# VHH binders against Protein EARLY STARVATION 1, chloroplastic (ESV1), part 14

Target 1, 368 residues: Protein EARLY STARVATION 1, chloroplastic (ESV1), of Arabidopsis thaliana (Mouse-ear cress) (f4i9g2)
Amino acid sequence: RSEKSEERRFDQKMSAHGAGIKTSSSAVPFASPKSRFLSKQEKFYPRCTPRLTGPQSRDTPPKRDTGIANEKDWGIDLLNENVNEAGTNEDGSSWFRESGHDLGDNGYRCRWSRMGGRSHDGSSEWTETWWEKSDWTGYKELGVEKSGKNSEGDSWWETWQEVLHQDEWSNLARIERSAQKQAKSGTENAGWYEKWWEKYDAKGWTEKGAHKYGRLNEQSWWEKWGEHYDGRGSVLKWTDKWAETELGTKWGDKWEEKFFSGIGSRQGETWHVSPNSDRWSRTWGEEHFGNGKVHKYGKSTTGESWDIVVDEETYYEAEPHYGWADVVGDSTQLLSIQPRERPPGVYPNLEFGPSPPPEPDLPPDQPQ
Key: E = the ipSAE of ESMFold2; O = the ipSAE of OpenDDE; V2 = 0.75 times the mean of E and O plus 0.25 times the DockQ between their complexes.

## First folded at step 4 (VHH)

Design b10 (from a1 with Y104D S107K; framework vhh_3k1k_2; at its last look DockQ between E and O 0.01; V2 from the best seeds 0.00; counts 0 for: pae O 9.1 > 2, placed apart)
Fold by ESMFold2, look of step 5:
Structure b10 (fold): chain B 368 residues (1-368), chain A 124 residues (1-124)
Amino acid sequence: as target 1 above (368 residues)
Amino acid sequence: QVQLVESGGALVQPGGSLRLSCAASGFTFSNYAMRWYRQAPGKEREWVAGISSSGSTISYEDSVKGRFTISRDDARNTVYLQMNSLKPEDTAVYYCATRKYVWDSGKTYTYDYWGQGTQVTVSS
């Protein structure tokens, strides 16, 4: 009675690099169901806040297309003492705040804090959880999860994480960031979802990407992209994005590039499909041979074509603009997380990996 | 559960007219686009017409433009296909359909829902 299909993956992110000829998008920019204005302002709290004041309200949804926040943007501050408090603000809204820790095998320790609030009539509510996790393998994790709803019927959730671990294959330290963001309008047919990630190791390996989906009015859109740097000069970048109307008109743009030492290729497609299944398509490509010659080619379903060789120097981003040194400098709280103290007289068979030792508050590498 | 029920199919002479109805239930009808398809004997199911959730955007397959009119009545949860100047090549089982998008764990899914169909026969 119903058919289910998975969406394809190759979204356009950049169109100017390469062939130099790109069709303008015919899609009207899509507005978020809830992103027209800044979130509501929270009640003022004086610099010398009286005791018994609850946590600052966090009843604002995430914004689209903001990437992955730095740890400082969240202001994560886990208290040493456990708390379990609740109260009522002057406007009649309620709040709670609690904290604790969980312990597990292999030195696992999770410190966490959870807070939330609810309007006096129950029409809006929010929760936010912070945590720091660690174990004796050198694993560290800093994270946030938040969710809420407002009186307009909108709902949202967001997660954010930073992780330090030893990569099983390379035996190098890695720092990874990820975020998931979702917001839905008070109706079931409007909303959006984003997943972002960034991964780094000490030898220059870098992977970044995003998956985005959404719907507003009678249009739906999808965007996916990725970047991969192997740390030795190889780079792969790609995009695949498209949109669809309720009546079946679809259009999209995708491209990819792959390079090493000035040798590589770029290629892409812009396409449009009518509800009657008529498809227009324009493809293009470049082959870079590393000798000052570039083969440029393309064609379209309307008969456009070209196939030429030009004298052209090859330019591409061989290294990421934000890499290991940058992410280490921006991850001070993650790197300062301390695991449980090792029991006396227990000495795992540990070796430091090929990378430099982590910051002093990280445990040494050990077999798992 | 989503339910679509077509009605109004009949035997009619060339040049005649029919009105098809599709009663919908199990979802908020006014939030969804509705579409008509048809399937002639021995052929694949083909799109005929569509109307957006608001009713403001309407499109037709080329061979039926000017002869068929799609409309919707959101108060009755019903979509209609008025078929005029019928031709023998319009003979088919006619289906109404709607589509839902779902976001889940980094994937999107498209679900198509169909009715059981109503037979339209155009012959002398």
Scores: ipSAE 0.038, ipTM 0.576, lowest interface PAE 6.5, mean pLDDT 78
Fold by ESMFold2-Fast, scan of step 4:
Structure b10 (fold): chain B 368 residues (1-368), chain A 124 residues (1-124)
Amino acid sequence: as target 1 above (368 residues)
Amino acid sequence: QVQLVESGGALVQPGGSLRLSCAASGFTFSNYAMRWYRQAPGKEREWVAGISSSGSTISYEDSVKGRFTISRDDARNTVYLQMNSLKPEDTAVYYCATRKYVWDSGKTYTYDYWGQGTQVTVSS
């Protein structure tokens, strides 16, 4: 705890060197909110709004929940209705709704529902698609894609996906969730992008992360973080945040920690670079011996340095607060997907299933 | 395609003045920051001045502060560098530059565009 307090204080001092320029994604373009419509199956127009959530910072504990679950509970019941229809709302806007059902090899089944519309003058349009997929490998997927654009060239899109991978032969199950959102201006060099993912297996392996990008007021900023737990006591967490102005000034802050059974290390860097590529940085590190002693060291390009050993208990949570049982409990819609009945004696082709998940993210490289 | 064309380079005496121009085409000029760099014989390229897309932020290398002025004319798609009180050490090829950010789905690519350069010689 005292270590967390000291690390936080140290990081805040380091970040002060980059505090002269403020960035925000709050004033980004998005699809027109005026395209709200009501149909017997659709109750509101989907729209993308800038996320004003707190920073994913080493100054605060990492978010235990990416918020992906909050975006999945609308529209999925539309998959139970087979419809193809279109109409015009009272305000002159047009809408359509269609559904489909695809079958394939190895028990593949996809049920989907798609809806969309355009404003009365054609100046804005939007589309929303929901789907569920399954096959005989134990694969199940829920997803949604939403998008919109206007005649000014503004555009936005959102996607959310939850996937179950199960190898019945090896009795392995894994659940992955991800969401992506983006908005871009058609008239300005402005916009933002956000991606979150969380992955869990039945043995306690966990990976979470986020990648964010924004551009507004002649500045760009990037935020990335990752968290990995192997289910056996090892934990890896990292954060990398940096920003750049149109004139080439850059600044950033990054850190990484690796722990196993109270033994591990943390290290980080706060940096800034002038348009002339003159670089200032401050690096720091901690070695945790698991015996009530911590080695703390660091240096800066301006000559600050320290190298001390302190008596301090290492406090950390080795296991994520949101684990496999919670994921399974929150995945009731995914788990309720009914695959096609497999005839007796037909062995599912496990190689036909969805591609294996992407390799876990490594800590990012430091920008120049 | 982005194209930058510098002009105005000349031979001038110490203490003289010169105005460089950079004509831009192939992009929406008003949405881009513009920068001037120079490269003297046998030296690496160095940043000289920059002006933001809005024109609100202007920055200079220390050795040229008070002597050089950067400005832009978005109606003419041109950035200027007014050089006053020129010194022999200002002798260099001067380059106009801009950076294009291309991004989609969290992937960001930066493309630096440079002009061909214009020679400024300060000699007696």
Scores: ipSAE 0.452, ipTM 0.783, lowest interface PAE 2.2, mean pLDDT 75
Fold by OpenDDE, look of step 5:
Structure b10 (fold): chain B 368 residues (1-368), chain A 124 residues (1-124)
Amino acid sequence: as target 1 above (368 residues)
Amino acid sequence: QVQLVESGGALVQPGGSLRLSCAASGFTFSNYAMRWYRQAPGKEREWVAGISSSGSTISYEDSVKGRFTISRDDARNTVYLQMNSLKPEDTAVYYCATRKYVWDSGKTYTYDYWGQGTQVTVSS
């Protein structure tokens, strides 16, 4: 019995009556308001308002897996003056603020600001440091460091850096971003560490990566990944993740992909190790020919095996989602760092100092 | 005093070949990477090729890949640029350069040394 499911054609004729609202743009003549420059002598009342409350920072560890935050999110507060201040709040907590300028040879300048606080009982502490660096070589650096401890005993540390420099070969501008974060529990044998990095040059070369580690009691995990773009269409991506349990079980997953101009390969492995050291593994690969065909192959330790060619479109990211233009756009503060003025006629004495002693010739690897 | 002296520049026809030489003196040549740059009229100086101190790492600008070859002879304190399949776009003054890094008080300073350049003209 062939039940004819009736295709109800809902013909919703939505009549788009496009009412042509004739917005008569009456050109109201811009009456030139005579800006009475009343020179209000803004009495610079030195608002010495004793900011009775010292700076406050976060009382919680940073979030995991946040990557490298933009400079605007770090709340960089560099003081223009050398400050050395400290105080006690009404609640008995204490704070400090410091700033300074370090000068060096070749136009080196480091501006830094530091602030911190402590609770009345000393159970909570925080510190934040910001810096900007430059020299006459074009080197610029912007950075932040934050650390803290809360009343629960949790502790954390975080650093972020942006660096502008010239590539050693091409003299092309390069921007490097990095972040490191870690937190430890005060109550459990638990903690995590993350390292992030991004490198960009003006030709579109891009490197990104992260290393992550975590522990919760007897459990631990690792995560590593990397992305490489050569700026010419070559792409390399890889991941490697693994974990260990309390029982001694281990498992992991890793893969890599390489592509250029629609042609490339993917490879991966999933593995498991039991507490008795029994290992299971599955390996797989893909060859992409750029013609809509993909060769897929794989095998496992349990006897699984496949080798097939399928019609499948190749998808990969030929360019980074976040590239040179983006990082330049997000590095406005870094780029705004002004080097010290070079005195007229002070050419860096390009005295080739004594050649660093030749790195000791690593003894020829004796052929084992 | 660090000295770099380029030679070998000439007028050549399109598709021709030239070999540039840069004689180095005043420093331990074998300890330093060497670079070639070029500057066309009205253009900025651009990097062409580089070779590491050991010679193990070589890099080229994209427009010259497959046509130019950088090499070095440490015994002669000389770096070379073999240029094949020359194009009119390759017309420029070619400069040899080296970079010195100086560590001072926890900071690295970079110094670039340049030759006077040698003129390469590719024209019909």
Scores: ipSAE 0.008, ipTM 0.205, lowest interface PAE 9.1, mean pLDDT 81
ESMFold2 (binder alone), look of step 5: mean pLDDT 88; pTM 0.866

Design b4 (from a1 with K100T Y104K Y109E; framework vhh_3k1k_2)
Fold by ESMFold2-Fast, scan of step 4:
Structure b4 (fold): chain B 368 residues (1-368), chain A 124 residues (1-124)
Amino acid sequence: as target 1 above (368 residues)
Amino acid sequence: QVQLVESGGALVQPGGSLRLSCAASGFTFSNYAMRWYRQAPGKEREWVAGISSSGSTISYEDSVKGRFTISRDDARNTVYLQMNSLKPEDTAVYYCATRTYVWKSGSTETYDYWGQGTQVTVSS
């Protein structure tokens, strides 16, 4: 008998978002933040497996996509070592560290390190693998994969990868970053998944986005967003977020904007559907003429309607709040990767046309 | 793998009562919501009632509110639909349904499962 309570909660949630944007004609519920958010990060020490407390909401890319290595990322230092060691901590937990180095054609080099541990009773375990790859084409890759699990079936996994592609020796062509994080409960139908990507080039072309899915407390949610900047003033942004309860109450918010030189449009839809399939929707749009006039229109299933032209300055972000300079600065570790010494008279194979570089190999698995 | 087996359907007179059962297997029953749907000849399948995984949230289609009661017994992996004050328009095949989630690396897949149905006929 809590069905009406959940519908009331849904209406209150919609009302709260509406109250926050009541006097702003261009505000949207669930809008992405412009500034860096102090996201709650999963904290990890090399002694225990992190406990899953539920899905995580993020407004910005994960720390490793933009962060510089620090004391918590000491595993990166093992890439400069040649180790194979193990031991037991005073609390009875065990640890190991190992590293390796592989060479291949066209100057391919992979340096990797792996560390991990187990609780004193073996009921939980974790691993962390770091790698750097390079070759004579100017390709550089830095990555990490972290995972853990416990005897109750809880598990988590995350990976970060940064890639540099150069169209000529020592000249930056583009940087691509990606991150995936996942956690799930072993005892209940709960978990979350996040995928982030960022691509930047030296001319200011930028593409970034995220796909998220989570489930907790009998509710599932999906969140997708993308941003594209051409470096010449064109911008395309979109967000699509929606959620569903186990009994089929659904609600969502989606919007898109596209602008160039002060001219463009934005549009969106906020909707909800009851378990009885009663649908409410409000759609809205703005057409910006670049001359101080904006056409605003919209309608709802409950009879709201507007179609007006107002005097209003067009305002939009023409570049991401994480700019090219942030990508370059944050990529100090990636940029410091040293390729193998190239013998005299040997030239790298250059890639031409639309073909991407070969798929990077995964770090070697631990041998038996 | 996942199996839902409905039972309890019968011919009953208007004003009568029936209790439908749905026995579930092949998944962790207590972690998933259960729903009842019905389909009359020549009509689309319609949702009737639902109960959340915890049992704390219950919902009904407007035409059955006050007459039907959904409940679950996690120890028996069974969901029930108690139907009272039955009307001729309740005549339909009644289906039990659930949605499961399979966590995979980098994704989660959703699977809908339906039982074979049990016929309820309300007629004099």
Scores: ipSAE 0.333, ipTM 0.713, lowest interface PAE 2.9, mean pLDDT 73

Design b5 (from a1 with K100T Y104E S107T Y109K; framework vhh_3k1k_2)
Fold by ESMFold2-Fast, scan of step 4:
Structure b5 (fold): chain B 368 residues (1-368), chain A 124 residues (1-124)
Amino acid sequence: as target 1 above (368 residues)
Amino acid sequence: QVQLVESGGALVQPGGSLRLSCAASGFTFSNYAMRWYRQAPGKEREWVAGISSSGSTISYEDSVKGRFTISRDDARNTVYLQMNSLKPEDTAVYYCATRTYVWESGTTKTYDYWGQGTQVTVSS
């Protein structure tokens, strides 16, 4: 790769369960590539450590065994009894911990744990809430919410969850995972937001996506991507990335592909807009016939165009988008926990379809 | 409430100079970029110059490069446009503008603010 493209690309680093630096993104031709401000973002993001040994650790209550299989995979330490405790550490900081356990109709059960603290002078505060919900229909949910802020106006929050649904209509198990993170500066016009989600059922993957935006050094950027699977071999993937400066220059790159058994199409656009709204664009497309022939076409506002059919052996190595599993810990816990057995005659038994697909491999991924 | 108030517009002969000022209030001025636009009779509004929040990045429309200079004074919450070597085609109403950002969960929301304008006429 050229020196310029390597120096100007951005990497994404995740601060959850040891997720590391990921693949660089493409640059746009008419402007500097957008960059990630990970060092400032990282100071607002907590490490995923055991819950009962958090930042206010000197007066933290002892860890208890909750009897839940694989809870450690999520870093979740749920209690078997209701607790309401508070204290002050030797450094003058304060902490609290609460837990609860609720029962309801249809075998509903909710266990939750919440903890938080404040610095001795009140200049910083944080809170974490963890929960597990289930019922006899096969519904199960694991989740976490974390947040913090300081007296400089810096703030951050994070949520991630995994939900198992037993859809009565389809009679199929489906799993939805999501993660959201945000941090913002109180002194600079700077911050970031990132959201990831993954969905799959007994037939395999159905959807993945991400929505991101950030602002630093007088520049804002947005990234969205999605992958959609119909369970019958059709795959739709798309990416839309764009950025703007405070002075109104904008640029972006977007593409979409749709394939079934090697037959399909790709199309995309790279664009740039000046502060006067003068637009430059390059659009391109490909049609793949599954027989080693590809129709390629495109045009630009500067006069280039092409429309050709070529013989092409395309080694399409689908580069994975960064997903939920890259930003949170192992989620096998939800899949290994079975709903509590219900009494006879309450509801009909539901059949789970084919087994869920294996979880994706965790990073590091290969750069492309 | 964000307010932008332009001043300094006048009638001037070709080759003359003017300094436009834009006084800002109702927001943290030092955190936002400032821009100048102009609109000539019967034409669409066009961008003239911009200065970043830090003052380190400055940009001009090609027809005014070398003749116009944008600057800011954060202590006075004011942006300036020094116009030299004025030409008849510079005749327009000049507008000061800024864009602010609000952080919301899952997005940012932008708000554009404009001044009322100040008339510059370049004629013999």
Scores: ipSAE 0.378, ipTM 0.752, lowest interface PAE 2.9, mean pLDDT 69

Design b6 (from a1 with Y104T S105E S107D; framework vhh_3k1k_2)
Fold by ESMFold2-Fast, scan of step 4:
Structure b6 (fold): chain B 368 residues (1-368), chain A 124 residues (1-124)
Amino acid sequence: as target 1 above (368 residues)
Amino acid sequence: QVQLVESGGALVQPGGSLRLSCAASGFTFSNYAMRWYRQAPGKEREWVAGISSSGSTISYEDSVKGRFTISRDDARNTVYLQMNSLKPEDTAVYYCATRKYVWTEGDTYTYDYWGQGTQVTVSS
């Protein structure tokens, strides 16, 4: 959105310099009054809450920019407890805490803790499960899975995961972080979903992205974006956001940029489709030659167009705002996982990956 | 299971009127927008009219504006299309439709449901 706004200001600057072109303006921008309704999606989340008179729980959602909870948000201390307990509240509801420790081949270790509660009739419930995993390949994993439902039929779930992969031979480490959350109404045709991911390697390769969608007040919306850096000066960034009404009005904005050492391109489209299938769009692009010249062009369905070459230094972010050193510094809990001691003369089995735990299904596989 | 059943199609003279009905079952009707489409022989299906789940937003294809009126009766789980000043070019099979948004863990999907259609013929 911000990138698209910056592009619009840049287009205006071209016009101000008397380039002999006519810049187009959208009659139906994505930032219409209907788009403001999207900011209210968060009112959905608070409908399903953990019981306050039960075991300790955490309610902090993952931060958008990190794709997961930060270090302060991890309930790692729960994995150091070894308690199994349960009880009932005054209202007849129940709560529980469970913990386990599973061992497998090739040094596999999984420590987990689970807690939850439910109403007397089971119409409302919540659970959260925390775990850490490691093996002799240098693999480390932290995870959490939360879910709940209430008597109104509202339901929600979320998962966060942080993983370290280690390549001993190339001395290349990779950290991957992800988070997903979803809520849905039991009384309305409404809900929302968000997924974020971040991947980093020790040589500067970085990939980040998000997928979001939701529905509320007779409208649906989708938002996707990604950022990719190869650690060698190549960058790819893109955004695709669109929405629709129950009667078929659709609108959206999408763009992408690809650069390497000051050479590359940007392009995008703002579009609108009426219920009568009447389509309006504005497309734009920039070609950056790395020589102080930039080719800028575009057109709209209403016949406005421009095609100019300007003197301009190319500005792009070759390095991610948050990279390997940052994520290593923020992954102290992941890096502090204690793998099983490897006996003298035993080498990790790197060919087949981690072995399954002795007791399967704990914790369960994460959604994909 | 979602079912949509259209009725009311007939042979009428130009300038005549018809009221089409679509009876819905298998879902919470009041939570869903309803739409009418039509298809003449050898032509693609054309959107005709739509009414939002609340009934507050209504839209029409330009060729039928001022002649057709869409309405809904949530107590009867029925959507209607009142067709006035009918023209020969309105001859088509008329379908009602709705779109369901399905929420699953980690994803959402849309499914379009269609009725079997009702034939409207405008001829002398």
Scores: ipSAE 0.319, ipTM 0.713, lowest interface PAE 3.2, mean pLDDT 74

Design b7 (from a1 with Y104T S105G G106D; framework vhh_3k1k_2)
Fold by ESMFold2-Fast, scan of step 4:
Parts: structure tokens; C-alpha cells; sequence
Structure b7 (fold): chain B 368 residues (1-368), chain A 124 residues (1-124)
């Protein structure tokens, strides 16, 4: 039954994919889930309930709302409260908060705050740690680590961070963001893992990506994608998604595109392998010449083939991948914080005027 | 340490029957799907049959459908392959296999564990 259900689902996706012989598709608009948490003027005391639980559905990207503004803002605020306390909730669960700071060489500072709790019977527990790090070079890091587990062996953890680097003139040089999330069942062969990253520099160089994998209902899946921009007009995008059942049915879809100033190529493969090792695949490619013509070609193991040159039609292309900002909430949070001034005596006394001189290889008015 | 031990291989005449067993140890057997593969002389290894961790999903290679039956006994940590109406083309070393999925940081690994194999020879 499960195997037949899986084959039917795959066939439906293959049919939809095969019908999509268009040069571009309109992207389905993505909307972040609305927060259902009610903001009141009362102080929030956390309960011992795992915030991220359960394995992900095979057919959907992992869906997790960690961007509840109240809890994200609350955690950041805790870095300023310097609170150490503990208590018991009405349901008998216990909670604690603790905080600290570390100092080091070159103006290194780390502030951290941790919250945690346990259920009334000790059968479940969770912790959440926030930190902010900085130094005299203008390095800044904001991070969080959350985890939980229960006596049945279920566990989850999440970490994300934002890092800001400055050049020697105190201009923004580089931003690095990362996030990792995982959940595992203690009683089932089920779980999932997700990792996202994005990096930017002041010249427009960009790298984004994700690695995801999981297992649920006797199926395993893997998703990987990346986007690379050199800030000079070169674009590289790729995705590789595949899945398998416990009995060896496998299927996947992968593609890549490389463009420079409207000239480039796309290529991909959709494939299926039955448990009896019968392999079906369809490979396709496009060459874009920048002159209004596109060469489209492809073939399948069942004999379909095409090799045509057509007129190019320009569409809005939306990339429907969930990125770092979609899974951690607000990507601008760190950028609202002013970099620390360099202390006197660490660097030569220098008059910068209304603004410091730009790095020689950075153009004036470079976007931040 | 994951260990799979096949047994039951023998010389049989065409049309005969044979039951293969695979005893598993070193892991929670009931959480893993089990598979049978075979390798004939001079040929690549091919999949024969599989049974899901729950036992509810079973699949066979087309050439053995209706002749072979895979089953499992989780209380004994054993998977079986009942082979009926054997043909000379079924002559091969038969391997029991299972797959472990491992989550590690920003990487994932799948490890296939194989038994040593048991020889089935179908000839007159």
C-alpha cells in the first residue's frame, strides 16, 4: 500500500513537471506564517514545552516558526537584564534564567543569557541561550542556541547566528548568517535536519544555500540548493532534491543555471529508480545567447527528445527556496545595532571628518 | 556492531524450493527495512526483494514475483526469503542487507550493511 501510494504521488509530480515545459513558471507567492501568539503587557514566563517538535512531512519543506517577534525580542532583551532567577509554573513545571559575560583580548566581549525548564515530572526539558560577541575590529556576532528532549528519547536543537565584519575604515565589509535545526524521534525511525546559510560582502558577492534531510513514514528525503552571485553580473543557482523509500524506490530532481549579463545556460535531470532497479530519467538543457534566441534540448530514457531554437520571452523569475531569513524571522535585527568605537591608543589618532575615507577598491556609495 | 548472517543456501534441482534466513544483530531490527540481493557469476549485484520496517510494504524484482516471498520475524531478529519454482537463472550468491541513516552536523550519511552471502545453485 505504502509503495503504491508513493508511486502514485511520484507520478503526479512527474506529470506536473513534464507539463511544465515552459521557459519560466510564475512562482507561488510565499507568506510567512502569521504569529498566533498574543502580546500582552504581562511578563512572559516560559513553560517546559519543546518549541520545535516532530519530524517534517516528506512532501513539504520543513515548516517552523522561530520568528515569533515577542520571543526573539525577549531573548535579545534578556542580554540587557542580567537576571538570575528560577521558579515554578502553575502546571508544576520549573524554569530558570541565568546570565553572564566574558572579556578578552582586543576588546573582546561576550554577553549571554540562558533560559530553561523542566516538566513537573522531569520527563521533558528545554534550554535557550542567547549571546552577543564583539571586539575592537568591529566584529559583531548575535546568536541563539535552543534545545529540548524528553524521556521517550525525542530531541530537537536549533542554532542560528549573524556575524558582521567591518573593514579598517569601519565600513561594513561582510555579513555572514547561518542556521541549523534538527528533530529526532526516540521511538520511531524518524527525524529531520536543516541547515541554511547566507553571506554578503560590500561588493555584492553573495552566497546562499541550504542542506536538508529527513525521514518519516518509511521515506527519506534530501534537499540541497545554492545561489552564488559575484557582484559583477555572474549568477549561479542550483538545486538537488531526492528521496527514497525503505524498499529502494528513489526519485529526484536537480538543475543548475549559470548566467552572465543574460548569456548562459540551464540544465537539469529528473529521475526515478524503481525497487527493481528500472531507471527512468529526463535530462534537459537551455543555452541563452543574449540575442533573443534560446536553444532548448533534452532526452529521456523512454525515447522523448527535443532540440529546438526558439525566441526568448522575458519573464519575472522568482526563486521559491526558503532562505535563512524565512526560517529565523527578521534578517535586519543585527543591523540595527551600532558597531563599537575603537578605544583610544589601539589605533593611530586619525581625523576622519564627516565620514572615513572609503577603502581604495570599494566604489563610493556602495550599497550596504 | 551491525552483523547480518545468511543461511539456507544449497544445491537444488529446477522447480525446487529453498528458504533463506538472515539473522541480524547489533541494531534495533524492528526499526529497519530488510532487503535481499543476489549476484550471479560474472554479473553485477541485483536487488531481489524488500520488506519495510513495519512489515506492511513488500516489493519484488519482476523476475521473482509469484515465486519468492519475503517475510520477517522481529522477535527473532530474522528476515526470510522463501524461494519456490526455482530456475537455473536464480543461481547466485544471495545477500541480506539493511541501511542505516546517520545525521551529522551539516552532512548526512547512509551506510549499507551486507551479510557475507549464501550460495544458491539451481541445476540438474
Amino acid sequence: as target 1 above (368 residues)
Amino acid sequence: QVQLVESGGALVQPGGSLRLSCAASGFTFSNYAMRWYRQAPGKEREWVAGISSSGSTISYEDSVKGRFTISRDDARNTVYLQMNSLKPEDTAVYYCATRKYVWTGDSTYTYDYWGQGTQVTVSS
Scores: ipSAE 0.278, ipTM 0.675, lowest interface PAE 3.2, mean pLDDT 70

